# VH-VL binders against q24567r46to312, part 1

Every score and structure here is a prediction.

Target 1, 267 residues: q24567r46to312
Amino acid sequence: EPRACIPDFVNAAYDAPVVASSTCGSSGAQRYCEYQDHERSCHTCDMTDPLRSFPARSLTDLNNSNNVTCWRSEPVTGSGDNVTLTLSLGKKFELTYVILQLCPHAPRPDSMVIYKSTDHGLSWQPFQFFSSQCRRLFGRPARQSTGRHNEHEARCSDVTRPLVSRIAFSTLEGRPSSRDLDSSPVLQDWVTATDIRVVFHRLQRPDPQALLSLEAGGATDLASGKYSVPLANGPAGNNIEANLGGDVATSGSGLHYAISDFSVGGR
Positions, changes and structure headers below are counted from each chain's first letter, unless a header gives other numbers; antibody chains are not in Kabat numbers.
F is the ipSAE of ESMFold2-Fast. E and O are both the ipSAE of ESMFold2, at different seeds. Each is the mean of both directions, binder to target and target to binder. V2 is 0.75 times the mean of E and O plus 0.25 times the DockQ between their complexes.
Where letters were taken out, [cut] stands.

## First folded at step 2 (VH-VL; framework fv_alirocumab)

Design a5
Fold by ESMFold2-Fast, scan of step 2:
Structure a5 (fold): chain C 267 residues (1-267), chain A 121 residues (1-121), chain B 113 residues (1-113)
Amino acid sequence: as target 1 above (267 residues)
Amino acid sequence: EVQLVESGGGLVQPGGSLRLSCAASGFTFSSYAMNWVRQAPGKGLDWVSTISGSGDSTNYADSVKGRFIISRDSSKHTLYLQMNSLRAEDTAVYYCARVGDYGDYEYFDYWGRGTLVTVSS
Amino acid sequence: DIVMTQSPDSLAVSLGERATINCKSSQSVLYSSNNKNYLGWYQQKPGQPPNLLIYWASTRESGVPDRFSGSGSGTDFTLTISSLQAEDVAVYYCQQYYSYPWTFGQGTKLEIK
């Protein structure tokens, strides 16, 4: 008896358009910083200079390990402002994975969400959460039991130590009906998407020694995940307190989101 | 000093609506997830709703899903709870509570004084 | 849902004596990856909002007197007040933050004997 011709899985994101809500150097030259060990190195980004531009369109080209290129967001300056990457697949795909490769030595995301759309961006639903604070930030447990009653729900993955070089999401991993997908309309709907949106909410705290070099009179409290910087042009001892990877009172930190590759497996 | 001040409570008829507010001060509001926890007269603590620091993620107790809407305004440093289709069993003191602020810590480190909601004809 | 059960419902203890309150979870709140218990204790004095006493089952919140201590692991937890003071008259609640929805115990009312 003849069998259906099933297309092979491909990188559905290859050469697909990706739009970033924020790109370093879009409104003139800006300063961004990379952190490694106890050191900080800062650089200039400028979208009008090809040698200093880090555009989102490079995220969906072929991954080249010898010449890593990055997209970089603008440095964090606002209170709670999210940064978004929206990838349009153009048609409906059955997705098997979503992978984001982090830029070498760039600040690591602490909290982020992957959303999917099945209607070309008209509506979005959560696909996967990532956070060191899954319940606080997203109202989801870090370890969620998955049965048939909740196998179409987004889970939250813990991003706590050790350090990761990529963020990987396998769409069917740990879902009971995954072994018989053809008989599960629920999971077929779950893996189907026309668009993927990544929303970055929070950056991981940099090394305390490197962070203290950002501001004279600054202090870092690792137990509370906070840092304190002196209020500019204010009375002595008047500091602004902010969470590492959250909103910041100053643009001098150079903390930003940076991704080198955005891959989506589908058919 | 951290302060959370609730307002908007009062007497409302069954089926009615009420909007609670929680004015936050003394901390970076948008960096913290916020919660509403209620306590019926003479009863224990009952979690109602959570909203993430960014406002993009919300969760609700099954008893209030579809009726209550949690929201926040970072520019005004204010948390809200829109309560619709109120029932007698929603009668309680409603507390605004902040989630503790390090790593995996998911405890309520600061609470407001509470605002009383009474649902009665 | 994780059900939190406290015992006793009410407890009378003489001033200066040890008070012990128990809390049991319907399933383990110990997370294997970090070996931490997702359990907290709150104190609610008459006419006041709750105050955090203990988190991670045994870590005392800043400003909480050292007569308060938490112990236990997995499903069985204890809050101990080593020498009861008059200002400790309150209802005490345990809370799990291991799995949604967040749930509290029914409370233990502590009063002077």
Scores: ipSAE 0.000, ipTM 0.386, lowest interface PAE 18.9, mean pLDDT 79

## First folded at step 5 (VH-VL; framework fv_iluzanebart)

Design j23
Fold by ESMFold2-Fast, scan of step 5:
Structure j23 (fold): chain C 267 residues (1-267), chain A 123 residues (1-123), chain B 107 residues (1-107)
Amino acid sequence: as target 1 above (267 residues)
Amino acid sequence: EVQLVQSGAEVKKPGESLKISCKGSGYSFTSYWIGWVRQMPGKGLEWMGIIYPGDSDTRYSPSFQGQVTISADKSISTAYLQWSSLKASDTAMYFCARRDYYDSSGYYYFDYWGQGTLVTVSS
Amino acid sequence: EIVMTQSPATLSVSPGERATLSCRASQSVSSDLAWFQQKPGQAPRLLIYGASTRATGIPARFSGSGSGTEFTLTISSLQPEDFAVYYCQQYNNWPYTFGQGTKVDIK
């Protein structure tokens, strides 16, 4: 008998609604920083100013290498502050990939989770974990053998690869029944989704030299010598330079999550 | 302007059937979950169930599974809550609510509510 | 099913005083927690969602905090219009569940 014609896979996220739990400049003007090599450049975001706004709607628009648009979260203050992106596909899709393109020169995520929903956001299940600390943060091994008994379970992948500008997840990669998906109700359910949620848990620590670099446009400002404070622990602790207005590894560093594109392959 | 308008108060006898309505306007009706909440006289709020009108996906709270039927008519942007046989214990105020969020929130919640429909079941 | 427990059942406060309402979940709901205000004869009104984000039009005196299983709603300087019943609701997992409510009465 002739087989029904099925649609080709497309970017199911194109022009789809995306909601962010945090957007830079939503609470008034805020400072964010970009890191490149050993340099740090800080800028102002403000959602009331179209020239300084970085909204989530930019994630599913038409993007190209010559005109990169970014969404940026508010600067992160603590390790318990999670930031989420929720993408609504509007209907059930069979998903083949989820890709997040990192904003150029933005701080890189250290730990994050992709969740999926099959019921328009009522319930969520883990789809893929990413972390430099898979076992400690998520209780999952960094490398896991996937057999038929566990092929419908989320895995955890290492994010420490240098020079990677994107976070990519292939839904069927390494799953034994992937070649015969029609015979696997378990995998058919695994790849089916109506919504995708990305939860960012922590940022990678920037190179110490970059944290102490001159701000972009600050021709006379230098990190060295502006503030020098003793370390909290010790009788005659070392003096440190603190001209960034806070913890250099978190709040005062302008660390934030930033993504330029959110793509989902589906049909 | 988003609005949910519910049908008027009902007085019924045990064993009778009833269907109450919640009409949505000012938004894309098929793109948002609509839920039903019961409030018995002098008591708190409890979720009964929800429906996604776009595909008629319907979810019930365990206490209400098999007790009521939730449905929607996309052509008139109206959701329904229906009983085949009413009981005196069904006497309550019934609210409908739309699940929503705004662009920077990332959280889904119920922010638009109907005015409520009072259902009284007595012999 | 996630059980939501509110305390106290009734809170007696004078106008201008600080009111603190508690909500506890039987298991973690992350930050998927909303607070509603209900006055007699009216539908519930959304105050807070995401545990700490004020809904549009809600006065700054209302603030929410907490994550996981312990949540608090604070009214920093109670106004006469704030005497009502307050409900917390988790939306982390279906079925969604409300707390039993805290009635804020005039002292």
Scores: ipSAE 0.131, ipTM 0.589, lowest interface PAE 5.2, mean pLDDT 81

